# Ledger of designs, part 16: VH-VL binders against Pleckstrin homology domain-containing family G member 5 (PLEKHG5)

Target 1, 101 residues: Pleckstrin homology domain-containing family G member 5 (PLEKHG5), of Homo sapiens (Human) (o94827r584to684)
Amino acid sequence: QLLLEGSLRMKEGKDSKMDVYCFLFTDLLLVTKAVKKAERTRVIRPPLLVDKIVCRELRDPGSFLLIYLNEFHSAVGAYTFQASGQALCRGWVDTIYNAQN
Key: E = the ipSAE of ESMFold2; O = the ipSAE of OpenDDE; V2 = 0.75 times the mean of E and O plus 0.25 times the DockQ between their complexes.

## First folded at step 11 (VH-VL; framework fv_denrakibart)

Design t5 (from n4 with light chain D59E; at its last look DockQ between E and O 0.82; V2 from the best seeds 0.70)
Fold by ESMFold2, look of step 11:
Structure t5 (fold): chain C 101 residues (1-101), chain A 118 residues (1-118), chain B 113 residues (1-113)
Amino acid sequence: as target 1 above (101 residues)
Amino acid sequence: EVQLVQSGAEVKKPGESLKISCKGSGYSFTSYWIGWVRQMPGKGLEWMGIIYPDDSDTRYSPSFQGQVTISADKSISTAYLQWSSLKASDTAMYYCARFDYEWGFDYWGQGTLVTVSS
Amino acid sequence: DIVMTQSPDSLAVSLGERATINCKSSQSVLYSTNNENYLAWYQQKPGQPPKLLIYWASERESGVPDRFSGSGSGTDFTLTISSLQAEDVAVYYCQQYYKTPLTFGQGTKVEIK
């Protein structure tokens, strides 16, 4: 079931910064980008299993951190997302938390 | 249709300043980087730097750091490349191109030929 | 810095035959998170700006003919033109966008034999 979707700005490591479109389902989060010259959408990261996500709002309003864990509870991915505002950011964080419970 | 349209050819003398432009259209200008690439006559492509117009985050090639200034005005969807003092060795074709960390340089401007001679 | 080295510097290929261009990076351009290589190929025809052909080492950009294919991983990459056409006369560049500074290979000129 689709719980939430929308545009976010994604940062990874020192260099990467881009706009993405995310789909949150009850069991997974997809990170996608539109390929405008072909008018299609591509999943650019492996689907993130919701029960392996650690998510928290950052001090900067509108931003949240997403850490992805392996089977041994070690971080194997780290993403910073920015929504267009604090309310949307809180909505993402809360929806992910509720999907885990 | 995504387009990058560059300002016209320039003929300059050594020591003069220059600012050339690259106007983006047909896409969200603030969602992509703009890069500048030099091609000297008969030579290959050299990356000069990229800028993220939304916040002006700018990253230079070490070879061009301090030699040029890359800037953008997002209100008119335009990026700029400028020199404070041109040298004859700056004679080249200069391309702007849209950059994305997943897709690379997917759209290119037509180029601006800069000729610097006495 | 990641140095990109192409070989050969030039090649002549008969119309309809296969052209093969190699590109080697001095460091791996594979991103382990998504298992994609951040390596692109560009075509520059005489008097024209460069055009993106391939990204992620092997993904064909929209509108690029099927005869163009990219392969390789890590440090060794290949662009193949399976059946050279007259309009494929150009200089081809590989380029890594794994990390800054972004770097191009020196180019490979392809012409009809």
Scores: ipSAE 0.581, ipTM 0.883, lowest interface PAE 1.8, mean pLDDT 92
Fold by OpenDDE, look of step 11:
Structure t5 (fold): chain C 101 residues (1-101), chain A 118 residues (1-118), chain B 113 residues (1-113)
Amino acid sequence: as target 1 above (101 residues)
Amino acid sequence: EVQLVQSGAEVKKPGESLKISCKGSGYSFTSYWIGWVRQMPGKGLEWMGIIYPDDSDTRYSPSFQGQVTISADKSISTAYLQWSSLKASDTAMYYCARFDYEWGFDYWGQGTLVTVSS
Amino acid sequence: DIVMTQSPDSLAVSLGERATINCKSSQSVLYSTNNENYLAWYQQKPGQPPKLLIYWASERESGVPDRFSGSGSGTDFTLTISSLQAEDVAVYYCQQYYKTPLTFGQGTKVEIK
């Protein structure tokens, strides 16, 4: 079931920065990106299982940290997502949290 | 359609300053990096740097760090490459291109030829 | 920095024949997170800007003819033109965008024999 979707700015470390379109389902989060020439959207990261996500709002308004854990509960990925506003950011974090419970 | 249109050819002398431009259209200018690539006569492509127009986050190639300044004015969807003091060795074709961290440089400007000679 | 090295520097191929260009990176450009290689191929025809042909090492950009294909993983990559056409005369560049600084190969000039 689709819970939330929308545009986010994704950062991985200090290197990458790009706008993505995310789909949050009850059990997974998809990170997608538009391929304009092809008039299609591609999944650019493996599906992130909701139960392996740790999210925290950051001091920077509108941004939240997403840490992805492996089966051993070790962090294997870290993303910073920025929404267009604090309210939307909080919406993402809360929705993910609720989906985990 | 996505287009990058660069400013016209430049003929300059050593020591002169120069600022060339690259205007993007047909897409959200603030959502993609703009890069500059140098191509000296008869030579290959050299990455100079990229800028994210929304917040002007700029990354330079070590070879060009301090040698040029990359900037952007998102209000007019334009990126810039500038020199404070040109050298003869700066003679080259300069391309701007849209950069995506997933796809690479997917759209290119037509290039700006810069000729520096005494 | 990741150094990109192409081979050969120039290639002459008869019309309709296969053209093969190799590209090696000094470090792996395979991203473990999504198992994609951040390697692109560009075509630059005389007097024109470069054109993106292949991304993620093997994905053809929209509008690119099927005769162009990219393969390889890690540090070794290949661009293949299965049947060279007259309009394929150009210089081809590989480029890694795995990390900054972004780096290009030195280019391979493809001509008709």
Scores: ipSAE 0.737, ipTM 0.932, lowest interface PAE 0.8, mean pLDDT 95
ESMFold2 (binder alone), look of step 11: mean pLDDT 95; pTM 0.964

Design t6 (from n4 with light chain N35D; at its last look DockQ between E and O 0.88; V2 from the best seeds 0.74)
Fold by OpenDDE, look of step 11:
Structure t6 (fold): chain C 101 residues (1-101), chain A 118 residues (1-118), chain B 113 residues (1-113)
Amino acid sequence: as target 1 above (101 residues)
Amino acid sequence: EVQLVQSGAEVKKPGESLKISCKGSGYSFTSYWIGWVRQMPGKGLEWMGIIYPDDSDTRYSPSFQGQVTISADKSISTAYLQWSSLKASDTAMYYCARFDYEWGFDYWGQGTLVTVSS
Amino acid sequence: DIVMTQSPDSLAVSLGERATINCKSSQSVLYSTNDENYLAWYQQKPGQPPKLLIYWASDRESGVPDRFSGSGSGTDFTLTISSLQAEDVAVYYCQQYYKTPLTFGQGTKVEIK
């Protein structure tokens, strides 16, 4: 079931920065990006299982940290997502949290 | 459609300053990086740097760090490349291009020829 | 920095024949997170800006003819033109965008034999 979708700015470390479109389902989060000239979306990262996600709101308003854990509960990925506002950011974090419970 | 239109050819002398421009249209200018690529006469492509227009986050090639300044004015969807003091060795074609961390440089400007000679 | 090295520097191929260009990176450009190679190929015809042909090592950009294909992974990549056409005369560049600084190969000039 689709819980939430929308545009976010994704940062991986200090290198990459791009706008993505995310789909949050009950069990996974998809990170997609518009395909050029095709008016289509492409999944650009492996699906992130909701139960393996740790989210925390950051001091920077509208941003949250997403840590992805492997089967051994070790962090294997870290993303910073920025929403257009604090309310939306909180909405993402809360929705993910609720999906985990 | 996505377009990048660069300013016209420049003929300059050593020591002069220069600022060339690249205007984007047909897409969300603040959502994609803009890069500059140098191509000296008869030579290959050289990455100079990229800028994210929304917050002006700028990354330079080590070879061009301190040699040029990349900037952007998102209000008019324009990126800039500038020199404070040109050298003859700066003679080259300069391309701006839209950069995507997933796809690479997917759209290119027509290029700006810069000729520096005494 | 990741150094990109192409081979050969120039290639002459008869019309309708296969053209093969190789590109090596000094470091792997395979991203373990999504198993994609952040390698692009560009075509630059005389007097024109470069044009993106291939991204993620093997995906063709929209509008690129099927005769162009990219292959390889890690550090070794290949651009293949299955049947060279007259309009394919150009210089081809590989480029890694795995990490900054972004780097291009030195280019391969493809001509008709």
Scores: ipSAE 0.761, ipTM 0.936, lowest interface PAE 0.8, mean pLDDT 95
Fold by ESMFold2, look of step 11:
Structure t6 (fold): chain C 101 residues (1-101), chain A 118 residues (1-118), chain B 113 residues (1-113)
Amino acid sequence: as target 1 above (101 residues)
Amino acid sequence: EVQLVQSGAEVKKPGESLKISCKGSGYSFTSYWIGWVRQMPGKGLEWMGIIYPDDSDTRYSPSFQGQVTISADKSISTAYLQWSSLKASDTAMYYCARFDYEWGFDYWGQGTLVTVSS
Amino acid sequence: DIVMTQSPDSLAVSLGERATINCKSSQSVLYSTNDENYLAWYQQKPGQPPKLLIYWASDRESGVPDRFSGSGSGTDFTLTISSLQAEDVAVYYCQQYYKTPLTFGQGTKVEIK
């Protein structure tokens, strides 16, 4: 079931910064980008299982941190996302938390 | 359609300043990086740097840091490459190109030939 | 800095024959998170700007003929033109975009024998 979707700015490591379009389902989060040739969305990262996400709002306006854990509870991914505003950012964080129960 | 249109060819003398431009259209200008690439006569491609126009986050090649200024004016969808004092060794073709961390340099401007001679 | 080295610097290939260009990076450009190689190939015909052919080491850009293919992983990459055409006369560059500074290979000039 789709719970939330929208544009976010994603940062990874020290260099990478890009606009992405995310789809949050009850069980997974997809990080996508538009494919210019087909005007379709491509998943650019492995699907993130909602149960393996640790998500926290950051002090920077409209930003949240997403840490992805493996089966051994070790971090295997770290993402900073920025929404267009604080309310949308809180919406993402709260919706992810609620999907985890 | 995505287009990058560069300013016209320049003929300059050593010591003169220069600012060349790259205007993007057909896409969200603030959602992508713009990079500058130098090609000296008969030589290969050299990355000079990239800028993210939305926040002016700018990354330079070590070889060009301090030698040029990369800037953008997002209100007119334009990126710039600037020299405060040209040298004869700056004679080259300069390309701007749109950069994406997933796709590389996917759209290129037509190039701006800069000739510096006395 | 990741140094990109192409081989050969120049090659001549008969029309309809296979052309092979190698590219070696001094460090791996494989991103373990998504298992993609951040390696691109560009074609530059005389008097023209470069044109993106291949990204993620093996994915063809829109409008690129299927005779162009990219392969390899980690540090060793290949661009193959399976049946060389007259319009393929150009200089070809590999380029890593795994991390800054972004770096190009020195180029490989392809000509018809």
Scores: ipSAE 0.622, ipTM 0.902, lowest interface PAE 1.8, mean pLDDT 92
ESMFold2 (binder alone), look of step 11: mean pLDDT 95; pTM 0.963

## First folded at step 12 (VH-VL; framework fv_denrakibart)

Design u1 (from t1 with light chain Y98H; at its last look DockQ between E and O 0.76; V2 from the best seeds 0.74)
Fold by OpenDDE, look of step 12:
Structure u1 (fold): chain C 101 residues (1-101), chain A 118 residues (1-118), chain B 113 residues (1-113)
Amino acid sequence: as target 1 above (101 residues)
Amino acid sequence: EVQLVQSGAEVKKPGESLKISCKGSGYSFTSYWIGWVRQMPGKGLEWMGIIYPDDSDTRYSPSFQGQVTISADKSISTAYLQWSSLKASDTAMYYCARFDYEWGFDYWGQGTLVTVSS
Amino acid sequence: DIVMTQSPDSLAVSLGERATINCKSSQSVLYSTNNENYLAWYQQKPGQPPKLLIYWASDLESGVPDRFSGSGSGTDFTLTISSLQAEDVAVYYCQQYHKTPLTFGQGTKVEIK
């Protein structure tokens, strides 16, 4: 089931900053990006299983940290997502959290 | 349609300052990086730097760090490349291009020829 | 810095014949997270700005003829023009965008034999 979708600014490490379009389902989060001139959307990162995500709102307004864990509960990925506002940011974090419980 | 339109050719003398421009249209200017690429006469492409217009986050090539200044005015969808003091060795074609961390430089300006001679 | 090295520096090919350009990176440009190679190919015709042909090493940019193809992974990449056309006369550049500083190959000039 699709729970939430929308545009986010994704930061990955120090050498990545781009706008993406995310789809949050009950069991996974998809990170996609519009393919120019093709009128299509492409998945640009592996699906993130909801039960392996740890999210935390950041001090930077509208931003949240997403840590992805492996089967050993070790962090294997880290993303910073920025929504257009604090309310939307909180919406993302809360929806992810609710999907985990 | 995505377009990058650069300012016209420049003929300058050593020691003079210069600021050239690149105006984007047909897309969300604040959602993509703008890069500058130098191409000296008869030579290859050299990455100079990129800027994210929304917050002016700027990344320079080590070779161009401190040699030029990259800036942007998102209110008019324009990126800039400027020199405080030109050298003859700055003679080159300068391209601006839209940069995407997933796709690379997908749209390019027509280039600005800068000629520096005494 | 990741150094990009192309070979050959110049290539003359008869019309309708295959043109092959190689590009080697000093470090892998394969991103382990999504298993994609952050390698692009550009075409620059005389008097024109560069044009993106290939991204992610093998994905064809929209509007690019399918006679162009990219292959390779890690540190070794190839751009192939299956049947060279007159309009393909240009200098071709590979470029890694795996990490900054972004770096280009030195270019390969393709001409008609």
Scores: ipSAE 0.815, ipTM 0.947, lowest interface PAE 0.7, mean pLDDT 96
Fold by ESMFold2, look of step 12:
Structure u1 (fold): chain C 101 residues (1-101), chain A 118 residues (1-118), chain B 113 residues (1-113)
Amino acid sequence: as target 1 above (101 residues)
Amino acid sequence: EVQLVQSGAEVKKPGESLKISCKGSGYSFTSYWIGWVRQMPGKGLEWMGIIYPDDSDTRYSPSFQGQVTISADKSISTAYLQWSSLKASDTAMYYCARFDYEWGFDYWGQGTLVTVSS
Amino acid sequence: DIVMTQSPDSLAVSLGERATINCKSSQSVLYSTNNENYLAWYQQKPGQPPKLLIYWASDLESGVPDRFSGSGSGTDFTLTISSLQAEDVAVYYCQQYHKTPLTFGQGTKVEIK
């Protein structure tokens, strides 16, 4: 079920900025953070259903936008993620797209 | 273990400059914010600001904007709080603390006592 | 700015009895995306730095005794010490970290009666 995992920097709105560790499964994306050690992690956002994600690479190097939709196709979440490089960023965007198809 | 170690106590005169330090260890310094908190004698806690050392993104309390400078040198895992011209009213304990938007201020330095007197 | 107001300013509680501290925010600290309240509680003993007790309004930090609990949502929060012990003599602060500027309550001093 696990397709991709790794560290990303997540931004929400103007205030929130943090390093997160994401797990992409066939049907879900989980956003987690370490509590004390890298081995202890907590899910900090509701699991994101892959079929409800709209994902687009941004002009900024290594960044992508993730918009989460509800059942009425209205945006209910928006995240900017930054990977350590453009290749990793493209890997995330492509893997999400492939999981949807 | 996560540790924040602050520079030692300071005794200063009004008008002098001062830069105090906070050295982080035992964690990825560039993955967390560092905040500064003032506590005047016998008083409560006051947030002064936070900095994200990786990119120096700095956010100040309106009460301290323009009064202090918060900075960091990520190459030595150290954050700083600086005054260009101290006032007697700056006499206080100053804490640094690690901040995370999910966990709050989870680790604190031991404090730096700053005394400003004629 | 979100103003944090604690009550009472001071309380005296007998050993083994319950201590209750209230905290009110001028605006909601609930993040609707994950339904978590971005409110923390800190303990500060004399001559020591503050120590994180509770985050997300009700989650205990590692190593904090389970006689401490947090409750509430939105704008009204409570810290409870179910059975006060001598080492719990301290000043307690609530603090919101939902929006900058980050703000603390004025503190509540807890003493043995």
Scores: ipSAE 0.637, ipTM 0.900, lowest interface PAE 1.6, mean pLDDT 92
ESMFold2 (binder alone), look of step 12: mean pLDDT 95; pTM 0.962

Design u2 (from u1 with light chain N35D; at its last look DockQ between E and O 0.88; V2 from the best seeds 0.76)
Fold by OpenDDE, look of step 12:
Structure u2 (fold): chain C 101 residues (1-101), chain A 118 residues (1-118), chain B 113 residues (1-113)
Amino acid sequence: as target 1 above (101 residues)
Amino acid sequence: EVQLVQSGAEVKKPGESLKISCKGSGYSFTSYWIGWVRQMPGKGLEWMGIIYPDDSDTRYSPSFQGQVTISADKSISTAYLQWSSLKASDTAMYYCARFDYEWGFDYWGQGTLVTVSS
Amino acid sequence: DIVMTQSPDSLAVSLGERATINCKSSQSVLYSTNDENYLAWYQQKPGQPPKLLIYWASDLESGVPDRFSGSGSGTDFTLTISSLQAEDVAVYYCQQYHKTPLTFGQGTKVEIK
């Protein structure tokens, strides 16, 4: 089931900043990006299983940290997502959290 | 249609300052990086730097760090490349291009020829 | 910095024949997270700005003829023009965008034999 979708600014490490379109389902989060001139959306990162995501709101307004864990509960990925506002940011974090429980 | 339109050719003398421009249209200007690429006469492409217009986050090539200034005015969808003091060795074609961390430089301006001679 | 090295520097190929350009990176440009190679190919015709041909090493940019193809992974990449056309006369550049500083190969000039 689709729980939430929308545009986010994704930061990955120090050498990545781009706008993406995310789809949050009950069991996974998809990170997609519009393919220019193709009128299509492409998945640009592996699906993130909801039960392996740890999210935390950041001090930077509208931003949240997403840590992805492996089967050993070790962090294998880290993303910073920025929504257009604090309310939307909180919406993402809360929805993810609720999907985990 | 995505377009990048650069300012016209420049003929300058050593020591003079210069600021050239690149105006984007047909897309969300604040959602993509704008990069500058130098191409000296008969030579290859050299990455100078990129700027994210929304917050002016700027990344420079080490070779161009401190040699030029990249800036942007998102209110008019325009990126800039400027020199405080030109050198003869700055003679080159300068391209602006839209940069995406997933696709690379997918749209390019027509280029601005800068000629610096005494 | 990741150094990009192309070979050959110039290539003359008869019309309708295959043109092959190689590009080698000093470090892998493969991103382990999504198993994509952050390698692009550009075409620059005389008097024109560069044009994106290939991204992610093998994905064809929209509008690019399918006679162009990209292959390779890690540090070794190839751009192939299966049947060279007159309009393909240009300088071709590979470029890594795996990490900054972004770096281009030195270019390969393709001409008609």
Scores: ipSAE 0.809, ipTM 0.945, lowest interface PAE 0.7, mean pLDDT 96
Fold by ESMFold2, look of step 12:
Structure u2 (fold): chain C 101 residues (1-101), chain A 118 residues (1-118), chain B 113 residues (1-113)
Amino acid sequence: as target 1 above (101 residues)
Amino acid sequence: EVQLVQSGAEVKKPGESLKISCKGSGYSFTSYWIGWVRQMPGKGLEWMGIIYPDDSDTRYSPSFQGQVTISADKSISTAYLQWSSLKASDTAMYYCARFDYEWGFDYWGQGTLVTVSS
Amino acid sequence: DIVMTQSPDSLAVSLGERATINCKSSQSVLYSTNDENYLAWYQQKPGQPPKLLIYWASDLESGVPDRFSGSGSGTDFTLTISSLQAEDVAVYYCQQYHKTPLTFGQGTKVEIK
């Protein structure tokens, strides 16, 4: 079941920064990008299982941190997402939390 | 359609300043990086740097750090490459290109030939 | 810095024959998170700007003829033109975009024999 979708700005490490379109389902989060003219969207990261996400709103307005854990509780992915405003950012964080619980 | 249109050819003397432009259209200008690539006569491609126009986050090749300034004006969808004092060794073709961290340099401008001679 | 080295520097191939260009990076360009290689190939025809052919080492850009293909992983990559056409006379560049500074190979000139 689709719970939330929308545009976010994604940062990874020191180099990568891009606009992405995310789909949050009951059990997974997809990170996609609009490809060239001919394709609708492409998934650019492995699907993130909702129960392996640690998510926290950041002090920077409209931003949240998403840490992806493996079966050993070790971080295997770290993403900073920026929404277009604080309310939308809180919406993402709350919806992820509600999907986990 | 996505297009990058560069300013016209320049003939300059050493010591003169220059600012060349790259205007993007047909896409969300603030959603992509713009990069500058130098090609000296008869030589290969050299990455000079990239800029993210939305926040002016700019990253230079070590070879070009301090030698040129890359900037953008997102209100007119335009990126710039500029020299404060040209050298004869700056004679080259300069390309702008749209950059995406997933798909590389997917759209290129037509190039701006800069000739610097005394 | 990741150094990109192409071989050969120049290649002469008969019309309709296969052309093969190799590219080696000094460090892996594989991103372990998504298992994609951040390696692109560009074509530059005489008097024209470069054109993206391939991204993610093997994914063909829209509008590029299917005679072009890319392969390889980690540090070793290949661009193949299965049946060379006259319009394929160009210089071909590999380029890594895994880490800044972004770096190009020195180029491989392809000509008709």
Scores: ipSAE 0.623, ipTM 0.898, lowest interface PAE 1.7, mean pLDDT 92
ESMFold2 (binder alone), look of step 12: mean pLDDT 95; pTM 0.961

